# VH-VL binders against o27280: the designs that were tried, part 335

Target 1, 266 residues: o27280
Amino acid sequence: MDSMNVPEVLEIKRIVEESESVKTFIFSWDFRREVRPGQFVMVWDFRDEKPMSVSLIDPVRSEIGISIRRVGEFTDRVHGLSEGDLLGIRGPYGRGFELMGRDILLVGGGIGMAPLAALADEATARGMRVDALVAARTADELLFLDRLEAAGVNISTCTDDGSCGFKGFAHERLLTLEENHDMAAVCGPEPMMFQVMRILDERDVPAQLSLERYMKCAVGICGQCCLDDTGFRVCAEGPVFWSQELSRVREFGRYRRDPAGRRVPW

## First folded at step 14 (VH-VL)

Design H60 (framework fv_bamlanivimab)
Fold by ESMFold2-Fast, scan of step 14:
Structure H60 (fold): chain C 266 residues (1-266), chain A 119 residues (1-119), chain B 107 residues (1-107)
Amino acid sequence: as target 1 above (266 residues)
Amino acid sequence: QVQLVQSGAEVKKPGSSVKVSCKASGGTFRSYAISWVRQAPGQGLEWMGRIIPRFGRANYAQKFQGRVTITADKSTSTAYMELSSLRSEDTAVYYCARDDQYEGHFDIWGQGTAVTVSS
Amino acid sequence: DIQMTQSPSSLSASVGDRVTITCRASQSISSYLSWYQQKPGKAPKLLIYAASSLQSGVPSRFSGSGSGTDFTLTITSLQPEDFATYYCQQSDDTPRTFGQGTKVEIK
């Protein structure tokens, strides 16, 4: 139990370059600590610790993968590492996705495809039919297309600028796609997830959404992990929530919180 | 659909260099690497190195370090392998192959380029 | 470097035979093992990756098994088009290395 809260120093076994800004770091993992798609770990570079979603789960090979987007000093330092270098890993934490039915829809934006790639692997291994809508601002920011294609996933793409697939936003593309999914899983920018959730609710498709922006601490007492109206804590009760829970949260899709916990509009 | 098409056969003198091209037709490279593998007459397969064309990052087998340079031009979807200081032992068919970054297997191969080094 | 050793180096077989080829790694490579078929004058063709995953379009008579250091390629009912040289390849570490090859010849 408590051993989960102690970081292990692990060697980077392999690095996969997903895009100019995203790398996946692969580590040997002891699966006596189970990891499920949608969970996260704390990555420690011996200076700072940040939460990262698990994007690859392979118990046969005893490996996990962690996909990291370059967005600041910590992630820039981690991107400078090589195979054989060391990182501290603590976790896993949070609630993972739950699979239901036979036909599922994945809707991912940018780095939000990372936890959904792990989910796609599990769903296809179970014999489920998987449709993925992969969204980004530009073609270069579409992630995991080769991995999803290799897994047998039926892929639709959209980009804001029209550089690949449908020109427009994820929710606009979703309106043109066939219905008939038993469930959906959604991860990406919060405004995208809010619009997608509305459409799925209208279609009576149960959806699970991952709220990664609040993953500040694994054991939470931090106000940044708490959602308005319902009192949910992303790191304790999330990051994955059902759409029916999020529909009661005024904050979702409308505003965020700064480091001081103040409301800031999207 | 991705197909790898290589440049034509070459005959070179010892001490010279050769540059072989490998053009992807069909789709563009997304996250795959391109590996270079050679095969001497009647011999087995030998890996030389790889590049991730989208990002221009290359690595090499130690045996070839200092003599081999692998490059890519993502605007033309073309990878190149240049081998310098040629010896008679470098006579071989040179293949490019699409290399999966997660698995490391080679699922699509070029047709091969015969390079003969003779005095 | 990880050394890959195949056995046998060659074998003679008849159409309809069950053929097995083995590949041994000098250290554990988990399941990072692929099998290729090569015919004279042609590029190699991927048959199996991840030790046991059949490549799309490859006949189901081909199968792979094993993990760690010992791997097997099996052809359950040899066909005329299966007479070729077969290679194993590890991708657990750099450099990628191949076995020396196994030539399957007509009896």
Scores: ipSAE 0.633, ipTM 0.831, lowest interface PAE 2.2, mean pLDDT 88

Design H61 (framework fv_bamlanivimab)
Fold by ESMFold2-Fast, scan of step 14:
Structure H61 (fold): chain C 266 residues (1-266), chain A 119 residues (1-119), chain B 107 residues (1-107)
Amino acid sequence: as target 1 above (266 residues)
Amino acid sequence: QVQLVQSGAEVKKPGSSVKVSCKASGGTFRSYAISWVRQAPGQGLEWMGRIIPRFGRANYAQKFQGRVTITADKSTSTAYMELSSLRSEDTAVYYCARDDQYEGHMDVWGQGTAVTVSS
Amino acid sequence: DIQMTQSPSSLSASVGDRVTITCRASQSISSYLSWYQQKPGKAPKLLIYAASSLQSGVPSRFSGSGSGTDFTLTITSLQPEDFATYYCQQSDDTPRTFGQGTKVEIK
């Protein structure tokens, strides 16, 4: 019942290698604790605990997947684990994506495709038409293309270096796509999300954006919850925000704050 | 759409090694695992191991550990299975197959390579 | 290792018959089960994956069912090209393991 705030020790059932730096860890899950695309869990390796987005939700098999990019000490240790090893998982936490209408555009950059892969599965299961723009620095960093294709998603790719699909940034590729959508969901580096949001706003497409830095805000432990704006301090539930909420936040896409609250450029 | 093409039949002496190749076409090679499965004359299918070519990770059935090595060359989209210390019991048709990392089913198969171990 | 046992090991059938082949896992494999068809001298062909998902291009007379330990492949209205050996395969654990096969022969 109230065991959500206590880590459950779960066995790693399967590991999927998504890229040289990203793995998906699959666990058996009790779906009496509902989990929705866009939510995250706290992953505990019995030393440190970090928030990770849920990238696979399969209630028929009673499984969830958590995709983790190798970027530091904690993730290096987790990447060294094997099938059969144990991790602590608590959650889910945070505000997930809402689906509306018949057609959705997904725009993901790098590991930001992880929560969008779970969303794509739910949208296709609802009978929605799904278009995905998958962006990365290089072809080898494009994630979940096989999963999206298997789900019937219409895929466009772009890479900064031109090694796959359009050569350029996500927002530049988006400008060449003229299809209208009932909604969009966006996840990736904040500067990318800001540029994409502006284009979607001009097209009058409501968008939801997932901000990794606000995952801690959803569980009440983060100093980044109060944002600078036009005189109002808004502590919205994260990590998913509507574009209308973010349009009132002056720092979104422009600068971030360190643990001391100081402005830091991207 | 995607096709796997294997190297030709081999006749080997006991104690030698054999290396079978499996060339993938269709551009999805790098995202899938490649499994190796053998079938002795008149017998069923036996899984030997698999590799994720993009990342070089291989795992093997315990029966073959120490004698089998599965590798991949990304530049030629080719996977290899090398079996050493050959015995007469290793006489079989060897298949490569495209293996889905999430599901583990094998949806595209090579045509097979007959390996005969005789003196 | 997970052991996969098929029954029957062989059966004789006529065109138009309904054929049922069963597969039992030594422990629960959820729905991580595939069915393959193999004709003499040829590589296996995937028919069903995830216990019940029909592979693209496979005729609708083939269907799969089951979960946990007990699984069934059904062929409704058997056709001449369906006389072959059928294998189940689990992918829930490593090593991947196959059933011993079921030969479907002409009566």
Scores: ipSAE 0.623, ipTM 0.827, lowest interface PAE 2.3, mean pLDDT 87

Design H62 (framework fv_bamlanivimab)
Fold by ESMFold2-Fast, scan of step 14:
Structure H62 (fold): chain C 266 residues (1-266), chain A 119 residues (1-119), chain B 107 residues (1-107)
Amino acid sequence: as target 1 above (266 residues)
Amino acid sequence: QVQLVQSGAEVKKPGSSVKVSCKASGGTFRSYAISWVRQAPGQGLEWMGRIIPRWGRANYAQKFQGRVTITADKSTSTAYMELSSLRSEDTAVYYCARDDQYEGHFDPWGQGTAVTVSS
Amino acid sequence: DIQMTQSPSSLSASVGDRVTITCRASQSISSYLSWYQQKPGKAPKLLIYAASSLQSGVPSRFSGSGSGTDFTLTITSLQPEDFATYYCQQSDDTPRTFGQGTKVEIK
């Protein structure tokens, strides 16, 4: 059909070590295929294909970056690759973030900072004021702080153990931040996103949230990425949703589904 | 802001080895690589290799492969460069520098360590 | 290895002059190019990164331009403290490589 549905074999140009478990893989990209923050690609290691968020979008250099957390067999194999090795990339897919207003708040947890790092670059390039709340379990797991600082982003951090910034969870830190923003973008563990969404809704700040749910296949072919009440398919309708849409989904923030489709509480 | 402080000058005999330290101080110890660059008297800058201290992963210029070893101690925020089988041609000022993983520029730099190889 | 060639190797200029130094890569390096200033007996100092981004604290008279294989460092109004050797450096590939340097002597 179109070029997005055929994998392109690309050489790994650079690998950035973000944390003990996260690497960013940088590829040359032909921007005749537009990529926007919040979209994902299918990464193919010639055995398996998995969805990964785009974390760097650089049309001046004709490069994209894909940040991958080591969580299983596929990602372990990809983490073992070196600069010069090849991966198949298909996409981009999904709906990206929309930017509006003058001021944006980014709230990211762990690997959820990956799509938000790309969004921060776009927002600052548009002249927006960007505030980022970066959350992780420990200081060593805070991601993209150097990129955000270089982009001119105003950074707040929080860690569960208090090793950097506020000691506590993202939503607890957010309660101590009283500035109004024209919009927010949120990405991280679903329970964190649910708590953050509720606070932003009470403050009348429109928010977009990116759902990095488990998917078995690409482009909505299987039902594994569906949401309970609405029939949303994360890979087709998302992964980015407005907070008002998600507030009507009974499943969001409360339970997920295992590979067999069984409900599992967070 | 992060500052890099290197060990003092060394005078070594041909065939010996030298180990130069580079301690990061001030600011937070972030996810940066540390590169080692040398400069012979009156000559230009020559890159030797780099390490990502958090993960202990080092890469070397082919010219120095087998003679240079770059290591890091995360507990003291210190990187080390050891050069073995020293020759008179290794007489140089050796610099460590913070290497940005995305851009690859070097900032800040250590003050430099003069290594003189003479008999 | 990517080879970096600077031009000129040296130049003499007067205070207030516009000085241009060029740097050529043996293959395309996109915009992965930095410029450094080195004064005698001192470590190099970053001036420009990403071909055109001015490092914080560096005077605005310094600017960088170019992409691909050809790059330029410009000093719009040379000051006495600008007497130094200038180096370009590519970071598109490993090993990182530097130009041979350009010595700027103030007349």
Scores: ipSAE 0.550, ipTM 0.791, lowest interface PAE 2.6, mean pLDDT 86

Design H63 (framework fv_bamlanivimab)
Fold by ESMFold2-Fast, scan of step 14:
Structure H63 (fold): chain C 266 residues (1-266), chain A 119 residues (1-119), chain B 107 residues (1-107)
Amino acid sequence: as target 1 above (266 residues)
Amino acid sequence: QVQLVQSGAEVKKPGSSVKVSCKASGGTFRSYAISWVRQAPGQGLEWMGRIIPRYGRANYAQKFQGRVTITADKSTSTAYMELSSLRSEDTAVYYCARDDQYEGHFDPWGQGTAVTVSS
Amino acid sequence: DIQMTQSPSSLSASVGDRVTITCRASQSISSYLSWYQQKPGKAPKLLIYAASSLQSGVPSRFSGSGSGTDFTLTITSLQPEDFATYYCQQSDDTPRTFGQGTKVEIK
């Protein structure tokens, strides 16, 4: 009863430095509130509250992890915190990924690899074969490679500058891969996800994509989370959508919205 | 694969300080933790503290707080452990080790630096 | 601090024996437990992490089990190179702490 909407003040148990700009904050979690890969929580620093994807889900250890990229004032403050400091956590919220079949392709770009890392753990625990295509601008921005390797995931990398793996974009690398998969999960910059979705659609691979843009509220009135043609609210109906749902959304891959709700091209 | 190479043996007088270095070999030094562990002759392993180089912050065992300082220089891929106000009881082999940020296990280890405190 | 206690402190065994070493934490550490092997004059070598995960390159005769407070390292068929001192280590909290060690000697 309402426990999801009340912030729980939690101690930062551990901080993992993933890269120069990304940290994972690990908390003890009461799994009477179930958390699934693809869901998000509201992180409260006692001044501002922002939505963050869950990147680690460990019911055996009773822990969750939240990966945060440094992009502004709120995230700069959170990055300045230490183990033992407190944060408010509210949630989880949103629709998580669904797993089906025997094998899955994960396609992650930048921080979008965070919710996919949690999904990889669940898929491998379920006995699925997991292939991951991890994309970034440079080798230093590839995330979770050690964690994926430890989980037994088959990893392909691509970087825009060619500093690790294939030189090029995720969709260009995907075109060179001829593996058949029962499903795919995709998270990253929206233009990357659009290109990947089109290729998977042509291959008849059902894909789930995580849209984390415009998550300005956890519940309630959230006009900035709406997609244009369908009225989908990321915080209510997402953030995870099947490719069939997104193929009819004109805004996807073409436009985003600023904090005032105005259309801005990608 | 990453290797950790430590500075050579030191002989120090009581009351002085010692600074041991630990250089990560290889083309890529990234955000991972470095722990310092010592072992007195015939004794077990004792954790002293840890640093994540990009994080700039170190955690210390209470026993060593006030006497130990752990630092890192990202430009040279080198971590340092400085222990001050040395006593004969500080005679030990000092190890650095790569500390996994998720699991906290140590691999690889440096070869060790023997520090002898005698007058 | 979390105190780690190993049993036994020493044991004598023959090549081919099954060896079991136990480690007990003063409070629950979930599965944040690693096992190391150390030979005289050398740095410790990681064998097992996360209580049961075998480190790459470590022979399959080594295995770990346990969760919470009680943990076990098993060597299924002891080899000549396995005579060494073994340490458990917790990483659930700071400070990190080690067991006192178990010396495995030739019978």
Scores: ipSAE 0.580, ipTM 0.797, lowest interface PAE 2.3, mean pLDDT 87

Design H64 (framework fv_bamlanivimab)
Fold by ESMFold2-Fast, scan of step 14:
Structure H64 (fold): chain C 266 residues (1-266), chain A 119 residues (1-119), chain B 107 residues (1-107)
Amino acid sequence: as target 1 above (266 residues)
Amino acid sequence: QVQLVQSGAEVKKPGSSVKVSCKASGGTFRSYAISWVRQAPGQGLEWMGRIIPRLGRANYAQKFQGRVTITADKSTSTAYMELSSLRSEDTAVYYCARDDQYEGHFDPWGQGTAVTVSS
Amino acid sequence: DIQMTQSPSSLSASVGDRVTITCRASQSISSYLSWYQQKPGKAPKLLIYAASSLQSGVPSRFSGSGSGTDFTLTITSLQPEDFATYYCQQSDDTPRTFGQGTKVEIK
């Protein structure tokens, strides 16, 4: 009935090691199932299923890439797989990024650069000017710099420890960047995204932010996907939201919810 | 832009080992792999293996498995290729090259290191 | 291992000629194919990657085409500096493998 909700068993064609904790898994993909930057898929290892952002979209080769950070038992098992092994993939799901204007800013932190790398590829293919601010704790944790450089993206970096580029946080670096943009796309830790959103709002730059939290459940069933004041579900209405939509959410950037629904500070 | 500079020519005896260095310089972008490719006199190009220097992870062609070790020193941005139990047939120019993790093409290349194995 | 076979092994051409070199893979490699130029005593230089993408700084007279198992490098108007050996390389699987090379010589 709904081919998007039936996992297709796909062979891992290639594995790219992005960092000590991040790998990109590349699969052949039938592009009759359209995939847009900012969407996610459900990855099934035949025991558990978890949502993962699409980080590479290549219609010419009929391939997608899915970037996975090692954070627990499921991702540890997936990281142990080799080229030729099988995974179940269903999707895509969620609202992707919308491109507008000629000049776009990408602001990514850690694994949040994954969906932004796919967006950068599409934006540059459309002839847009792309500036990317890539943030991480250390130089070794900066992701996709080579892909962004190859695509012709103008790159700024910042690291907490100063090992690459600006020493400090993404929002501090953003304050030193003077370029006007027609839109921005932001993905990373929620406190970072909140600070970045405030600066972009003050500059009257429309921003889209990707919220990947609470997506560990099946689409449309998980109460954890609910945002506070608005009742938005990340897996159903997100993961990409305009900054104007997020301005109504009391918990955004301030606190999160544990599995029991209790407030946990960032 | 990344530039690769290799160590100088070596003359070695059969049964010994050789360790060739490849120093990367330039740019703030260090998210790359380094492949080692050799070329015997008048012959074509033969891939030996690769390493992702940041991660210390190496993969080898089966033909060289057990004799080749590829390592990296992140503090000096230097990759090394050590080939043991040298034979006359190992006489070749050894190249390091930056390996694009997505496309798998090689650019830039080091200048090459001539290794001669003679008694 | 994926075996790469180039044709011809050598050819003679004159300045201004159109030169075509073919590369065949023993199994499908999609578009994971690169072309290199090598001059005597020098390291190889990347010309084309992803079967048809021209490397920055490489003259537009060089072009690549093909997908799957059959690939072609074309030089539309051969220049004196183009006399060299050309290699194809697949990156679809490990080990990475090269063709045996095609030597382009002065006629």
Scores: ipSAE 0.622, ipTM 0.819, lowest interface PAE 2.4, mean pLDDT 87

Design H65 (framework fv_bamlanivimab)
Fold by ESMFold2-Fast, scan of step 14:
Structure H65 (fold): chain C 266 residues (1-266), chain A 119 residues (1-119), chain B 107 residues (1-107)
Amino acid sequence: as target 1 above (266 residues)
Amino acid sequence: QVQLVQSGAEVKKPGSSVKVSCKASGGTFRSYAISWVRQAPGQGLEWMGRIIPRFGRTNYAQKFQGRVTITADKSTSTAYMELSSLRSEDTAVYYCARDDQYEGHFDPWGQGTAVTVSS
Amino acid sequence: DIQMTQSPSSLSASVGDRVTITCRASQSISSYLSWYQQKPGKAPKLLIYAASSLQSGVPSRFSGSGSGTDFTLTITSLQPEDFATYYCQQSDDTPRTFGQGTKVEIK
């Protein structure tokens, strides 16, 4: 077994409470294992293991951060941990984002802002102009606004209920933003990503989209990670895909997989 | 931009308690920590403790453990610092400040609340 | 607790001088260090965070450097408004701790 496929037991150095349901766990990391924005790690609580996107990459401080939303039994247990407690981490896995051009648009929904926060740091460090559209159901669920502002990112917000910024969905807000970009990166609920992708395609903006929902294993041989029409596996070929690749996937934005692997509508 | 506004000056007798408020405006109150820092006349800055308002999670400096209580009312975006069993050496200006959870620096600061303990 | 020690405790300087203030941590704090300026009767003002990151709106004559245990705040070409007390602060661990302060006085 490759040492990267064996969990390393790491101490939680710091916990950042992002919202009522999201925490970022920060660990010391040996950057001989390179980590790039858009990649994920397997987080092990000594009972279960789940894939989580890397949301902070800091080689100067030798730290990574992993942002976790509380949605079930595993994440509830992890959220109950304190600084000084231990977690198993293995990876990183998957394809990271590719940066090109001088300016980038980030479009994130909910926890989808996690990998985009790491990308914003890299893009800013490279001297790119970064615009971010941050979407959530309510103001209290908007993530990483302070971190993005500190990085010099130009921020637009929207909430379904109108409690912060534009009242409406990400794609509706995007239609009111007319500035063109050299590229875009998108992460969030698949229905949101599908609508955003369609608008970016119409504007000839090449986009990369991160598909986190189908990650069931790190190796990519698991059938749960497959997408219809192309046979792409999120764990092996993703989670980041170009919009031209996803436009060929009939399942994207329309169907998901239940625990039995059956297609169900969004 | 987040702004912090504190309650007004207090004059208290030894043995009493004081409760200072810190109201946040201009941002989501729940997304950051609030630290309390005091400064006695002619002295330096002394950190007392912090709260992460959405879960009521607190950390206190050992010196103030048992005498200080930091709370938050999320509905009014207000943090409170209550210091009990007041002594003359508790005479100080008390500041609240937004505590960045990633970096731990303090910005913005409240304007300060002067607390004088005298008999 | 992590102890923060500043040097010097006070200094006298003239407008146009280069001023250097040092801060030492009792153990490694990586780059989790901030510098503040305080004028009489006012709340402290953040100048620098993450050891070397200049806060928005702070003049470029202020700079910070260092990592681990030894840190420096430099003011190039001191201005009249820079006569103040300066504090370093560590945020690597709880409790958060400040240096004792350095008073920059008119010579």
Scores: ipSAE 0.621, ipTM 0.805, lowest interface PAE 2.0, mean pLDDT 87

Design H66 (framework fv_bamlanivimab)
Fold by ESMFold2-Fast, scan of step 14:
Structure H66 (fold): chain C 266 residues (1-266), chain A 119 residues (1-119), chain B 107 residues (1-107)
Amino acid sequence: as target 1 above (266 residues)
Amino acid sequence: QVQLVQSGAEVKKPGSSVKVSCKASGGTFRSYAISWVRQAPGQGLEWMGRIIPRFGRPNYAQKFQGRVTITADKSTSTAYMELSSLRSEDTAVYYCARDDQYEGHFDPWGQGTAVTVSS
Amino acid sequence: DIQMTQSPSSLSASVGDRVTITCRASQSISSYLSWYQQKPGKAPKLLIYAASSLQSGVPSRFSGSGSGTDFTLTITSLQPEDFATYYCQQSDDTPRTFGQGTKVEIK
């Protein structure tokens, strides 16, 4: 039987408290099931199951980490758990990031830094030079700065309110950064990603962007995780897409969909 | 990087309590924990407990449960360690140290606070 | 609680010597091990974390190795400022625990 489609009940080994609303749950993992940055797993609390990005991948220690933001009933219950408690995990699923070249720019907003933190670890392990632009509404919502600093990443920050680093949005900060990169990886709120993508396209920097918000089907067979004009299924063909693929999607960065599938402006 | 500055030396009588402070400066990274470690004269290092200052979530070594209270004041970036029912064997230098949540190593350390318990 | 045992408890060495200190955990701690240097009257100083990662600013003559239960700190070409007490520390579980220390003394 395909072990990726069967939940494995795992013990929470450690909990890292990243912010008031974000925790990283660390589990022992059998790396016979390979996990790549940008992939997600289904987390099962024995009542509900939700997709979560993998934020730590450590094959030397045989551990993975899953970062979860508290946004509703399921995540409230999971945040109430302690080390030693059990969760069901199945996966991984989705297309991960591809690394190329010698230097990479990471641009993350809020919880979007979770998959980028795992990518930063892999990029630095491969000897790449890593620059990270970390964006949030306030200083308290900037995530993974300590991990990135420990990994030797060159960090720039921006907050909407100016409480840490540049005062403004990620794309405004990016305009002040003139360094050339072989590639970029971007994850965060869709309007932020759209603006960042436009700047990177003008600079001829190939970018991969993660659209994790659409994930609903773990095996990618259902049509609920799709983009407007391209028909891409995020869980099957994503969540990571190249910027050239997204540049042809009229929906990206312009409107979202309600539960009935109707277009709603940002 | 964050720096940790502790309160000054204390001389206490048996049965009293002591409260040591640890003020953090350079708070660009806020998800760290603060551990308290003591060292009796000529002895090794003994971990007492930790707290994540932003969230006020303490954890204690069982040996000190019931006598130690670790707290934090986010507004002043200060962690506190209070040890009650002091005995002569509590005479030690008490250190606070930044505790990395992922790796669990301690860096930086406060300069230490000498606590002497004598009649 | 995870118990950490260092060997030797003390050693005598000369400037230029290669010094090796070992640390054994009572159960597997993977690579969640750090090494500290402490000089009289001072706070401990982090040298190595994650068993083998050199802390920034620490001289390259210090190195760490090992995984699971057995770990080693090596000082190549000992310098006068290296005479100190060295501690290992595990962070795989709570409580965090330290080895008893190894005093490196001048011969």
Scores: ipSAE 0.627, ipTM 0.817, lowest interface PAE 2.1, mean pLDDT 87

